# Designs tried in a protein design chat: VHH binders against q9xw16. Part 150

Target 1, 132 residues: q9xw16
Amino acid sequence: MSGWNAYIDTMTAAAPSIKRCAIVGAADGSVWARTEADNVFKASEEELKTFVALFNDVTQVPAKGADIEGVHYVVPRTEESLIFGKKENTGFFAVKTKSAVLIAVYEGPNEVAAQVRKAVESMQTYLNNAGY
Below, E stands for the ipSAE of ESMFold2; O stands for the ipSAE of OpenDDE; V2 stands for 0.75 times the mean of E and O plus 0.25 times the DockQ between their complexes.

## First folded at step 12 (VHH)

Design yb11 (framework vhh_6fv0_2; at its last look DockQ between E and O 0.73; V2 from the best seeds 0.70)
Fold by OpenDDE, look of step 12:
Structure yb11 (fold): chain B 132 residues (1-132), chain A 119 residues (1-119)
Amino acid sequence: as target 1 above (132 residues)
Amino acid sequence: QVQLQESGGGLVQPGGSLRLSCAASGFTFSDYWMYWVRQAPEKGLEWVSTINTGGGSTYYKDSVKGRFTVSRDNAKNTLYLQMNSLKPEDAAQYYCARPLPPYRSGDYRGQGTQVTVSS
């Protein structure tokens, strides 16, 4: 167990609707930690490399959407360090820190999205303050 | 030098309680999230609880929710874990940890304190 795994566990505890979660390198999409066992985060590193590159120009993402784990999500809007998507009763939040991207895939009604966002943004803020 | 020292472990019967403490030094304690992890015999290290810098947000492993309470006193550089309604499956070496990689260096943890639950 690494320190990054503890962050994965913390995020999943913060928002029970999170089904899968990962922390990856912002530069190359390398996986630092991810949910495993019954809820394995399945995105390939190649896919993640493409995904993290979306943060280089987030303004273009709503027009084309985003793919995670082979699933295409509609992206209603983006922020400088935030990409979120929706697909039916599922969605994801991805936030960028200085050196990492935190990705949380959730399942549930739209009302659960706020809790998921709060979970990942809280960790984003902490990691940024810590220099990560 | 970062130092963490756990204490408060011991032997209790099922349903009993323990309060663990962790004394931190060598870094600005109030700037870091802290967490508890544990390792039972022949099992891997598992996350137990996390607390944010100010103590306003706490998170728990499902199996300890409602029974364990994490808290901190930043003025004393001390982390706590109140453990109630202890079960045999809670028996483990408990560690206080500072959750900041880099990945290659791992977490800072103390030597741990042993918790034994037996009738």
Scores: ipSAE 0.818, ipTM 0.904, lowest interface PAE 0.5, mean pLDDT 93
Fold by ESMFold2, look of step 12:
Structure yb11 (fold): chain B 132 residues (1-132), chain A 119 residues (1-119)
Amino acid sequence: as target 1 above (132 residues)
Amino acid sequence: QVQLQESGGGLVQPGGSLRLSCAASGFTFSDYWMYWVRQAPEKGLEWVSTINTGGGSTYYKDSVKGRFTVSRDNAKNTLYLQMNSLKPEDAAQYYCARPLPPYRSGDYRGQGTQVTVSS
């Protein structure tokens, strides 16, 4: 197992509503770590390459939405390094670091979204400070 | 060079307690989130706990919540795991860890310290 899987475990513990998550390379979408086993994060290489490219201009994402794991999400808001997607009772937060994109897919009412966002942003800050 | 050295393992009865230590050197310990992982016979490596750089945020595998407490002393470059109410399923080799750079498999770990829980 990759040592970066400890970051995955930390994220899922920080916000129990996170059902699947991954850390992928910002340049090419290559998987550095992801949830495994019964909760495998199953996005394809092609999908991840397209997904991380959204961060090249996040202002265009709300008009188009975003796809993860074959699921299309409405994107109500973005920030320079953050994309929030929503579909029914599920959603995702994705944040970009210097070298990576953190993706967390969650389930639950909108009130848990802040917990998920806080978890991914804490990791984002740490990885940026560590040079990633 | 990054070095991690675990200690404090031993034999304990169910319901007992142990305190693990991890001495760190060769890197700026206070700049890193640190992890405890464990490996039991016939199981893969399991994440147990994480602590952020300052120790203000701690995270636990569900099965150890309320029983284990991770802490750190950045002045001593030392990571700790207080294990209370130990169960037979907690028996494992315990490692403190820091992940390797993303292009390499594995993490920085020491040799580990064995925790055995028996009657």
Scores: ipSAE 0.571, ipTM 0.818, lowest interface PAE 1.8, mean pLDDT 89
ESMFold2 (binder alone), look of step 12: mean pLDDT 85; pTM 0.851

Design yb12 (framework vhh_6fv0_2; at its last look DockQ between E and O 0.86; V2 from the best seeds 0.86)
Fold by ESMFold2, look of step 12:
Structure yb12 (fold): chain B 132 residues (1-132), chain A 119 residues (1-119)
Amino acid sequence: as target 1 above (132 residues)
Amino acid sequence: QVQLQESGGGLVQPGGSLRLSCAASGFTFSDYWMYWVRQAPEKGLEWVSTINTGGGSTYYKDSVKGRFTVSRDNAKNTLYLQMNSLKPEDAAQYYCAKPLPPPRSGDYRGQGTQVTVSS
């Protein structure tokens, strides 16, 4: 599948520790693209709507944590357009653009997290500059 | 209106090389990450390679890494794919592309250019 899924493939190629990934609408969590097949990004429509709404006030997220794919993550850090979640040897980065939220779920030690963040932030910068 | 036109395909033997071109018009080419996808008979579209706006970052499907090189010339609104060490499994219709506006699935792409690899 091409289209926005080509950008999913691009991010997973940029940071191989990304195991599941999605691009969703910032207003409603509607899925523009996601990893599929053996690595399906399994978030429900309801969960994604709740998840993207976290960006309405990221300052409250560290106290509550975040849920995605039925997994609860501790959120040690947020920025205006970024949420970082951790659970054991896995984590996620989510970044918001004008119109989208990019979500990348990765596996690996903390050293890997920087590579994942760089991959999603490169796409974030591009989408913002392109008007998304 | 977005228009993309691929060219440069042909018949080569295994191990041969081809250089694909993609002429872009109807949008600000230099503002977009562009990608190549391919489709073999009875298979879906497969992502091959992506290049960022300035050409400084390139990304490849594992099976083509080291053999294919994506590049762009923003002054000419042209995207390229240099394909070396071609294998029979690389035979496909090749398209350059950018995504359709969300939430629509699919991409803007041209009519494609055929790459055939046979002895």
Scores: ipSAE 0.836, ipTM 0.925, lowest interface PAE 0.6, mean pLDDT 92
Fold by OpenDDE, look of step 12:
Structure yb12 (fold): chain B 132 residues (1-132), chain A 119 residues (1-119)
Amino acid sequence: as target 1 above (132 residues)
Amino acid sequence: QVQLQESGGGLVQPGGSLRLSCAASGFTFSDYWMYWVRQAPEKGLEWVSTINTGGGSTYYKDSVKGRFTVSRDNAKNTLYLQMNSLKPEDAAQYYCAKPLPPPRSGDYRGQGTQVTVSS
């Protein structure tokens, strides 16, 4: 396993509603780590390349939405280093660090979203401070 | 050079306790989230626990929640794992670790310390 899988496990522990998540390179969408086994993060490299490129201009994302794992999500709004989407009882949070993008796909009522966001943003802050 | 050295393992009966230590050097210990992993015979490496830089946030594998406690002393560059109510399924080689920089896979970790749980 990649050492970064430990951070995947950490995020899923921090927010149990996270079903799948990945840490990918911000430049090219290359997968550094992802959930596996029963909860495999299934986004393709091509899809991830497109996804991480959304951070180059987040202002356009709400108008078009975002696709992860072949699923289209409505994106209510964006921030400079944050993209989040919703679809029914599911959603995702994606945050950008200096060199990575953290993606967490969750399932549950709207109330679980706050915990998911906190989990990914906590790691975002850490990774930024650590130079990643 | 990054160095990690685990200690504190041993043989205990089910329900017993152990306290693992990890001495870190060769990097700024306080800048990194550290984690424990373990590997049982014929099993893959599995995550056990993570602790943030200041120690204020800790995370655990479900199977060890309520029994294991991770902590750290940044002044001593040391990571700890208090293991209570040990079960046979906890038997493994335990490692403290931090990830290798991308694109490399794997962890910085020491030689590990053996935990055996047997009646």
Scores: ipSAE 0.880, ipTM 0.934, lowest interface PAE 0.5, mean pLDDT 95
ESMFold2 (binder alone), look of step 12: mean pLDDT 86; pTM 0.858

Design yb13 (framework vhh_6fv0_2; at its last read DockQ between E and O 0.91; V2 from the best seeds 0.90)
Fold by OpenDDE, fold request of step 13:
Structure yb13 (fold): chain B 132 residues (1-132), chain A 119 residues (1-119)
Amino acid sequence: as target 1 above (132 residues)
Amino acid sequence: QVQLQESGGGLVQPGGSLRLSCAASGFTFSDYWMYWVRQAPEKGLEWVSTINTGGGETYYKDSVKGRFTVSRDNAKNTLYLQMNSLKPEDAAQYYCARPLPPPRSGDYRGQGTQVTVSS
């Protein structure tokens, strides 16, 4: 693993509760990197295309929820560049950068969510500053 | 032209230490999260550690936590990897790297520096 996969590994290291994650193109959902091996991020290209399009109007997402890897998540709220969802003891954080969407799927109690968010948003901030 | 040049590798006994360096040029070093990867014989390239732009945040592969320390000197355009308590499993060619711009895959990285751990 190399390149953007290193940033995938970085996020998972930052938040051990992250089970799967991906970095995809904000425009079309094309996969730049994703968790592989034992924790393969399994969202299809079509699903990712649909998902990243949610950022075109995040205000509607709470009413609809969001699907990742065929799993439907309740989305309590959204921010301009943030969509997060919950399902039982799982959830996801998705943040949008200038040209990418970072998605992290996590498992654990609500207490782990803060660490996951921090990991993803830290990467978000970096990528934005770096022009991505 | 982006250039990275690793150095500092060598042969050490188990429990020994090495300090790797990476000289960066051809880009604004301080703008990038830099990382170390390594490739052992018959194994794929694996991530070792990442450091953010300012050096205040560091991330490590579980197997190297507590033993390896990544750092950087942006004024010198240099990335470091302090490797303590080295194990035979750490033996590999070590590279410093940053990602290629999408949609290109892979890294900017140098020729690497060889770390050998043997009693």
Scores: ipSAE 0.933, ipTM 0.963, lowest interface PAE 0.4, mean pLDDT 96
Fold by ESMFold2, fold request of step 13:
Structure yb13 (fold): chain B 132 residues (1-132), chain A 119 residues (1-119)
Amino acid sequence: as target 1 above (132 residues)
Amino acid sequence: QVQLQESGGGLVQPGGSLRLSCAASGFTFSDYWMYWVRQAPEKGLEWVSTINTGGGETYYKDSVKGRFTVSRDNAKNTLYLQMNSLKPEDAAQYYCARPLPPPRSGDYRGQGTQVTVSS
């Protein structure tokens, strides 16, 4: 499987702490690509639709937290196109482009979070510039 | 229309080297992250390497890191893959690619170029 899954592989290689990753449509949460096989990114259509809608008003998200793969994360901070979630020794970064939301779930101490953020933001910048 | 044409494959001994090329036309090559994928007999497509638009960031599958180098020449609309220290596991049909427009699955790719590694 290639296509958009090559970009899943690319982000995972850029930040090895990423354990699961997805690229989904910003309007409806439809899956363009996700980590598959033995470490599948598991999220329902309804969960993803709810998740991408968090970007409609990121200022409300720290008070509510966020759910991905049936896991609830506390959200210590957001930016206009970025949500950062934490639970124990795991976390996620999600970033929004014009057409997509990139979601990366990682494991490790806070020190690895910068690599994960850089990986998703590099792809975010590219997709925006390419018209996605 | 998008066209990609791979070349440079061949038969090589273990430990040998090959340089693959990919000629791109029908789109603004410099606007896209490009990647190499490969397919061995009875296997699915396997991601090998990605390069960003400017060529300053490169990414590799673990098993090829340190042996393969992806590069691009945007003035020539050409993508390259330098493959050194080739192993039997690297034998495959190699394709350069970029994704089809979402929400479609799959990629634009050429006919591929065969890399065979044997004694």
Scores: ipSAE 0.872, ipTM 0.938, lowest interface PAE 0.5, mean pLDDT 93
ESMFold2, look of step 12: ipSAE 0.848; ipTM 0.929
ESMFold2 (binder alone), look of step 12: mean pLDDT 86; pTM 0.858
OpenDDE, look of step 12: ipSAE 0.858; ipTM 0.920
ESMFold2, fold request of step 13: ipSAE 0.851, 0.856; ipTM 0.929, 0.930
ESMFold2 (binder alone), fold request of step 13: mean pLDDT 86, 87, 86; pTM 0.862, 0.866, 0.862
OpenDDE, fold request of step 13: ipSAE 0.932, 0.933; ipTM 0.962, 0.963
ESMFold2, last read: ipSAE 0.851, 0.865, 0.861; ipTM 0.927, 0.935, 0.934
ESMFold2 (binder alone), last read: mean pLDDT 86, 86, 86; pTM 0.862, 0.861, 0.860
OpenDDE, last read: ipSAE 0.929, 0.929, 0.931; ipTM 0.960, 0.961, 0.962

Design yb14 (framework vhh_6fv0_2; at its last look DockQ between E and O 0.89; V2 from the best seeds 0.84)
Fold by ESMFold2, look of step 12:
Structure yb14 (fold): chain B 132 residues (1-132), chain A 119 residues (1-119)
Amino acid sequence: as target 1 above (132 residues)
Amino acid sequence: QVQLQESGGGLVQPGGSLRLSCAASGFTFSDYWMYWVRQAPEKGLEWVSTINTGGGSTYYKDSVKGRFTVSRDNAKNTLYLQMNSLKPEDAAQYYCARPLPPPRSADYRGQGTQVTVSS
């Protein structure tokens, strides 16, 4: 099913270290699109609802970390519309737009984190400008 | 009313080239990342390529990288796909597209244009 899944494919092509990603509704965590098949993004809707609510006050997130796909991440850095999580050789970037949260789970050393962040922020800027 | 119209498909031999066009209307074309998807018989829609609003960033499915080039002319509201070194597995109905508003997972696209690759 293309549609918003074309943007999932676009992000994984933009940063090959992205192993799973999703675009979800910012208000309720409802899934607009996610990676499927052998790389299924496994977060439940209940988990996503909790996750997107972290953006209500990102200043509280570093103290408690974040959970996605049943994995607990340390959160060394947040910004008003960005949460960065780390666990060993994996991590995530999540960014919020007017209507959505983009979540990208990546694998690799810290050197690849910048390209993952660039990929999600490019999509974030576009979605905001397009009214999403 | 969003409208997209694909053209430029046809029959080519393996190794041949085609240039697809997509005429867009009913929305501000230059504000959207546009993409090409394709569908072969008995298969689902497959993402092929995406281009950002200004055309400065392009993205490709691995199997077409180096052979296909996506581009756009925002003054003409037109999206293009230059397809070189065509293979039998590239044969499909090709659509240019953008997503429908959420929560819908479908896209705006035209009727498509057929690409056939045979000896």
Scores: ipSAE 0.815, ipTM 0.912, lowest interface PAE 0.6, mean pLDDT 91
Fold by OpenDDE, look of step 12:
Structure yb14 (fold): chain B 132 residues (1-132), chain A 119 residues (1-119)
Amino acid sequence: as target 1 above (132 residues)
Amino acid sequence: QVQLQESGGGLVQPGGSLRLSCAASGFTFSDYWMYWVRQAPEKGLEWVSTINTGGGSTYYKDSVKGRFTVSRDNAKNTLYLQMNSLKPEDAAQYYCARPLPPPRSADYRGQGTQVTVSS
């Protein structure tokens, strides 16, 4: 168990609607930690490399959408360090820290999105303050 | 040097209680989220609980919700885990921990403290 897996578990505890989650390197998409077992985060290294690069210019992402785990999501809008997408009753939140990208894929009605966002942004804030 | 030292483990009957402590040194304790993990015999390490820097937010494994309470005293550089209504499946070596920075992908942990639950 990676120490960073504890943060994965923390985020999933904070938002039960999160089905899969990963912490990856912001520079190259390398996986630092991910959900395992029955809820394996299945994005490939190549896909993650492409995904994290979206943060280099988030303004273009809404026009193109974003792909995670081979699933295409509509991206309504972006912020400098936030990309979120939707697909039917699923979605994702991705936030960028100084050195990492936190990705949470969730399932449920739109109402659960706020809790998921709060979970990943809380972690984002902490990691930034901690120098990560 | 980062040091973590767990204590408070012991043998209790099902339904009993224990209070674990973790003494931290060698780093600014109040700057870090801290977490508890445990390892039972022939099982992998599993996450138990996390607490944020100020103690205002706590998170728990589903199986311990309502029974375990994590807290911290930053003035004393100490992390706590109050364990109530203990079950046999809670028996494990308990560790307090914080992550190591990449690329090590490990954590700082102490020697752990043994919790045994048996009638």
Scores: ipSAE 0.840, ipTM 0.912, lowest interface PAE 0.5, mean pLDDT 94
ESMFold2 (binder alone), look of step 12: mean pLDDT 83; pTM 0.832

Design yb15 (framework vhh_7pa5_2; at its last look DockQ between E and O 0.70; V2 from the best seeds 0.00; counts 0 for: pae E 2.9 > 2)
Fold by OpenDDE, look of step 12:
Structure yb15 (fold): chain B 132 residues (1-132), chain A 119 residues (1-119)
Amino acid sequence: as target 1 above (132 residues)
Amino acid sequence: QVQLVESGGGMVQPGGSLRLSCAASGFTFSDYWMYWVRRAPGKGPEWVSTINTGGGSTYYADSVKGRFTISRDNAKNTLYLQMNSLKPEDTALYYCARPLPPPRSGDYWGQGTQVTVSS
């Protein structure tokens, strides 16, 4: 178990609706940690490279949407370090830290989204404070 | 020098309870999330529980949820794990850890305290 895996475990515990999640490098989309076993995060390196680059100009993302694990999500809006998307009863939250992007894919009604956001933003805040 | 020293382990019967402690030194304890990890014989490390800096948020593995409680006393630089309703599958060496990602020099573990649950 790596240090990054500990954060994966923590996020999934914080929001049970999270099905898959990953921590990737903000610069290149390299996978540092991800959910495995029955809930493997399956985004390719090429896809993640494209995804993390969205944070270079988040204002354009709502017009384009975002792709994760081969699934296209509608992005209603963005913030400087936050991208979230929706597709039917699924969605994702992605937050950027100093050096990483945390991605959480969830399943459930809209009501679960708040808990997912809280989980990833709490981790974002801690990692930022820790210099990551 | 960062130091984590676990204590409170022992042998108990199924259904029993133990309370683990971890004394931290060599760093600003209150600035870090802390977590418990355990390693059973022949198995890799398993995450057990995490607590944020102020103690207001706690997280648990499904296998221990409802039975274990993590807490901290920042004034005493001490981390705790209250373990109730212990099961044989909880048998493991329990580590207190400061969860920082690589480089590995930032991730500190104690020596561990042995917990054995057996009838």
Scores: ipSAE 0.804, ipTM 0.897, lowest interface PAE 0.6, mean pLDDT 94
Fold by ESMFold2, look of step 12:
Structure yb15 (fold): chain B 132 residues (1-132), chain A 119 residues (1-119)
Amino acid sequence: as target 1 above (132 residues)
Amino acid sequence: QVQLVESGGGMVQPGGSLRLSCAASGFTFSDYWMYWVRRAPGKGPEWVSTINTGGGSTYYADSVKGRFTISRDNAKNTLYLQMNSLKPEDTALYYCARPLPPPRSGDYWGQGTQVTVSS
C-alpha cells in the first residue's frame, strides 16, 4: 500500500459524511488513489481529465457546472483552488494542490459541508507544503 | 536512506495492552504525516491510524477508535501506537509508514512488529 491510499482513509475518517473520494493528477486526471470496494469512486480518466481542467479557469465553472461519476452538479461558488458542487442533499469539494486534485463526494446538510471542506483543505495544505 | 523500525509487539491476552514504537531515520520526521497499517494473516493491508506533523490532529479507523492512541515525539524521531482493550481481531503484523509519493514505492514501511491477541 502507498501513502496515497492512507490519505484516502485519513480523509474519510476526518469527515465521515464523505462517501467517496479520490486523489488524481492535476495535469491528466490519472488516479493516484481512491475509495475502493463497496464505495468505489467511479469516474473514467477521460472524465477526470475534463474535471481537473476546470481549475485552469475556476471563474467559468459556476456558469457550466461540473460532472463527476456521471452526475451533474451545480457549482454555486469557486475559489482559486477550490470548487464546491451541489446536487440535492449531496455535494462535492475539490481542491487543487501543486500536482494533484483532491475530490470528496459527501451527503448531508450544510453543516456537514463545512466538515468536508476542512478535511480537504487540511490535506491540500499538507500536500502543497510537501511539494505536491 | 529512509528507515522505519517497528518494535513493541508480542503476545497478549484479550483485554490487554501493548505500546508499539517506530524509530525513524534518514528523513526530516517532523515534516511528515505518519500512519500505522496492519496486515492480518491472509489479508491485505488495513489502515489503522494517522497523525499530522505536529501531533495536533489524529485519525482512527472505526474498528480501533477509543482503544488505540497514535502519538509522536518529534525530538526523538519516534512514532507510537498505544493499544488498549485488545481483541483477537487485532492480531496482525503492524507497520508504521511514511507517505511515499509516486514514482517511489516499495519502501514505505519496515518489516513490521507482530501483535498476537489470544487466550
Scores: ipSAE 0.379, ipTM 0.729, lowest interface PAE 2.9, mean pLDDT 87
ESMFold2 (binder alone), look of step 12: mean pLDDT 86; pTM 0.854

Design yb16 (framework vhh_6fv0_2; at its last look DockQ between E and O 0.42; V2 from the best seeds 0.00; counts 0 for: pae E 5.8 > 2)
Fold by ESMFold2, look of step 12:
Structure yb16 (fold): chain B 132 residues (1-132), chain A 119 residues (1-119)
Amino acid sequence: as target 1 above (132 residues)
Amino acid sequence: QVQLQESGGGLVQPGGSLRLSCAASGFTFSDYWMYWVRQAPEKGLEWVSVINTGGGSTYYKDSVKGRFTVSRDNAKNTLYLQMNSLKPEDAAQYYCARPLPPPRSGDYRGQGTQVTVSS
């Protein structure tokens, strides 16, 4: 309960617009930690395996979108280690590290997206520097 | 090998203060966010505080916010927890910690240091 869960709490504290988030293994989508209780991150293992595989070729993702928690998102933009998804007044940022993918699902207008991106990229930098 | 050694616990009266220390070795301490966890009898582990690599960002469980302060000295590879206004519910074994490498769950922690609050 206190292992990787403390880092989940750090991200949600840094960007209050994040409603659910997870840290998952980049190779297989296995859950290292996720938001729980009233805001459970509900993606299945099979869904997460498919999701993290999107990072194998991010250039193809905008054409097909991305699914997480049973929700389909349009992907307007990707970068080498980042996928940004949108649906209505919600969205996600996902970033890849050496060993992990960080996923943050947020709610709010586009103005809050920068705060969410900054929170996940800060953790991405930390994990990469620590060898994860 | 990752090694963490907690110290500074003891017996205090309600309202008293203690300062915990954690000596770290076997890893590059300054590269890791660190946290304090505690375990009271018949309760699970509870995170208490988190601090980033440089010490510029700190986070606290609501039950200790305003009373506890986490800090670090990266030159000495040491993590600290200043505990003020201690309450009986703060009595626990306190550990400094960082997560185990994935896919493992849990964390690296030492033997802990006991904090007892008794009137």
Scores: ipSAE 0.086, ipTM 0.432, lowest interface PAE 5.8, mean pLDDT 85
Fold by OpenDDE, look of step 12:
Structure yb16 (fold): chain B 132 residues (1-132), chain A 119 residues (1-119)
Amino acid sequence: as target 1 above (132 residues)
Amino acid sequence: QVQLQESGGGLVQPGGSLRLSCAASGFTFSDYWMYWVRQAPEKGLEWVSVINTGGGSTYYKDSVKGRFTVSRDNAKNTLYLQMNSLKPEDAAQYYCARPLPPPRSGDYRGQGTQVTVSS
């Protein structure tokens, strides 16, 4: 069990509504870890490169939305290190650490979103404190 | 040197209880999320439970929810796993684990402690 895989497991445990998630390099979108098996995170490297670049100017993201795994999400708002999107009964939370972007795609009613956010932000805080 | 030493395993009947302990040394224990993992014969390593630095957040594998409780005493550099209502499928070598970040792979673990559940 690698460190990054452990963090994937942690986030999915923290929020059962998370269907897929990944940890990618903030600089280039390279995949460091992701859910696998029946819940493979399927975003391409090119897509992830584009996605992580959104954090360079988050203020423009709500006007454009964001694409993950070939799915377009509406982005209601952004924060400096947080991008989240919605599509019907699905959504995603993406948070940026010092060196990584954590992405969690979830499915369920809107009420589950809070738990997903908490899960990824908790991991964000831990990783930031650890220097990552 | 990072050291983890598990203890508390043993043989119990189905429905029985065990309390595992993990003594940590060689690092600032309170700075790390800690994991319990287990490996059954002919199976891969699987995570069982996670606890954050302060102990305020705990997470569990679905199959052990409601039966297992992870806790920690940072003053004693010790991690615990209370295992109740044990099932035969819980039988495994249990490890205390601290994941290794990239570029390293794997985790710090001790020698583990054996849990056997049999009637």
Scores: ipSAE 0.730, ipTM 0.863, lowest interface PAE 0.7, mean pLDDT 94
ESMFold2 (binder alone), look of step 12: mean pLDDT 84; pTM 0.839

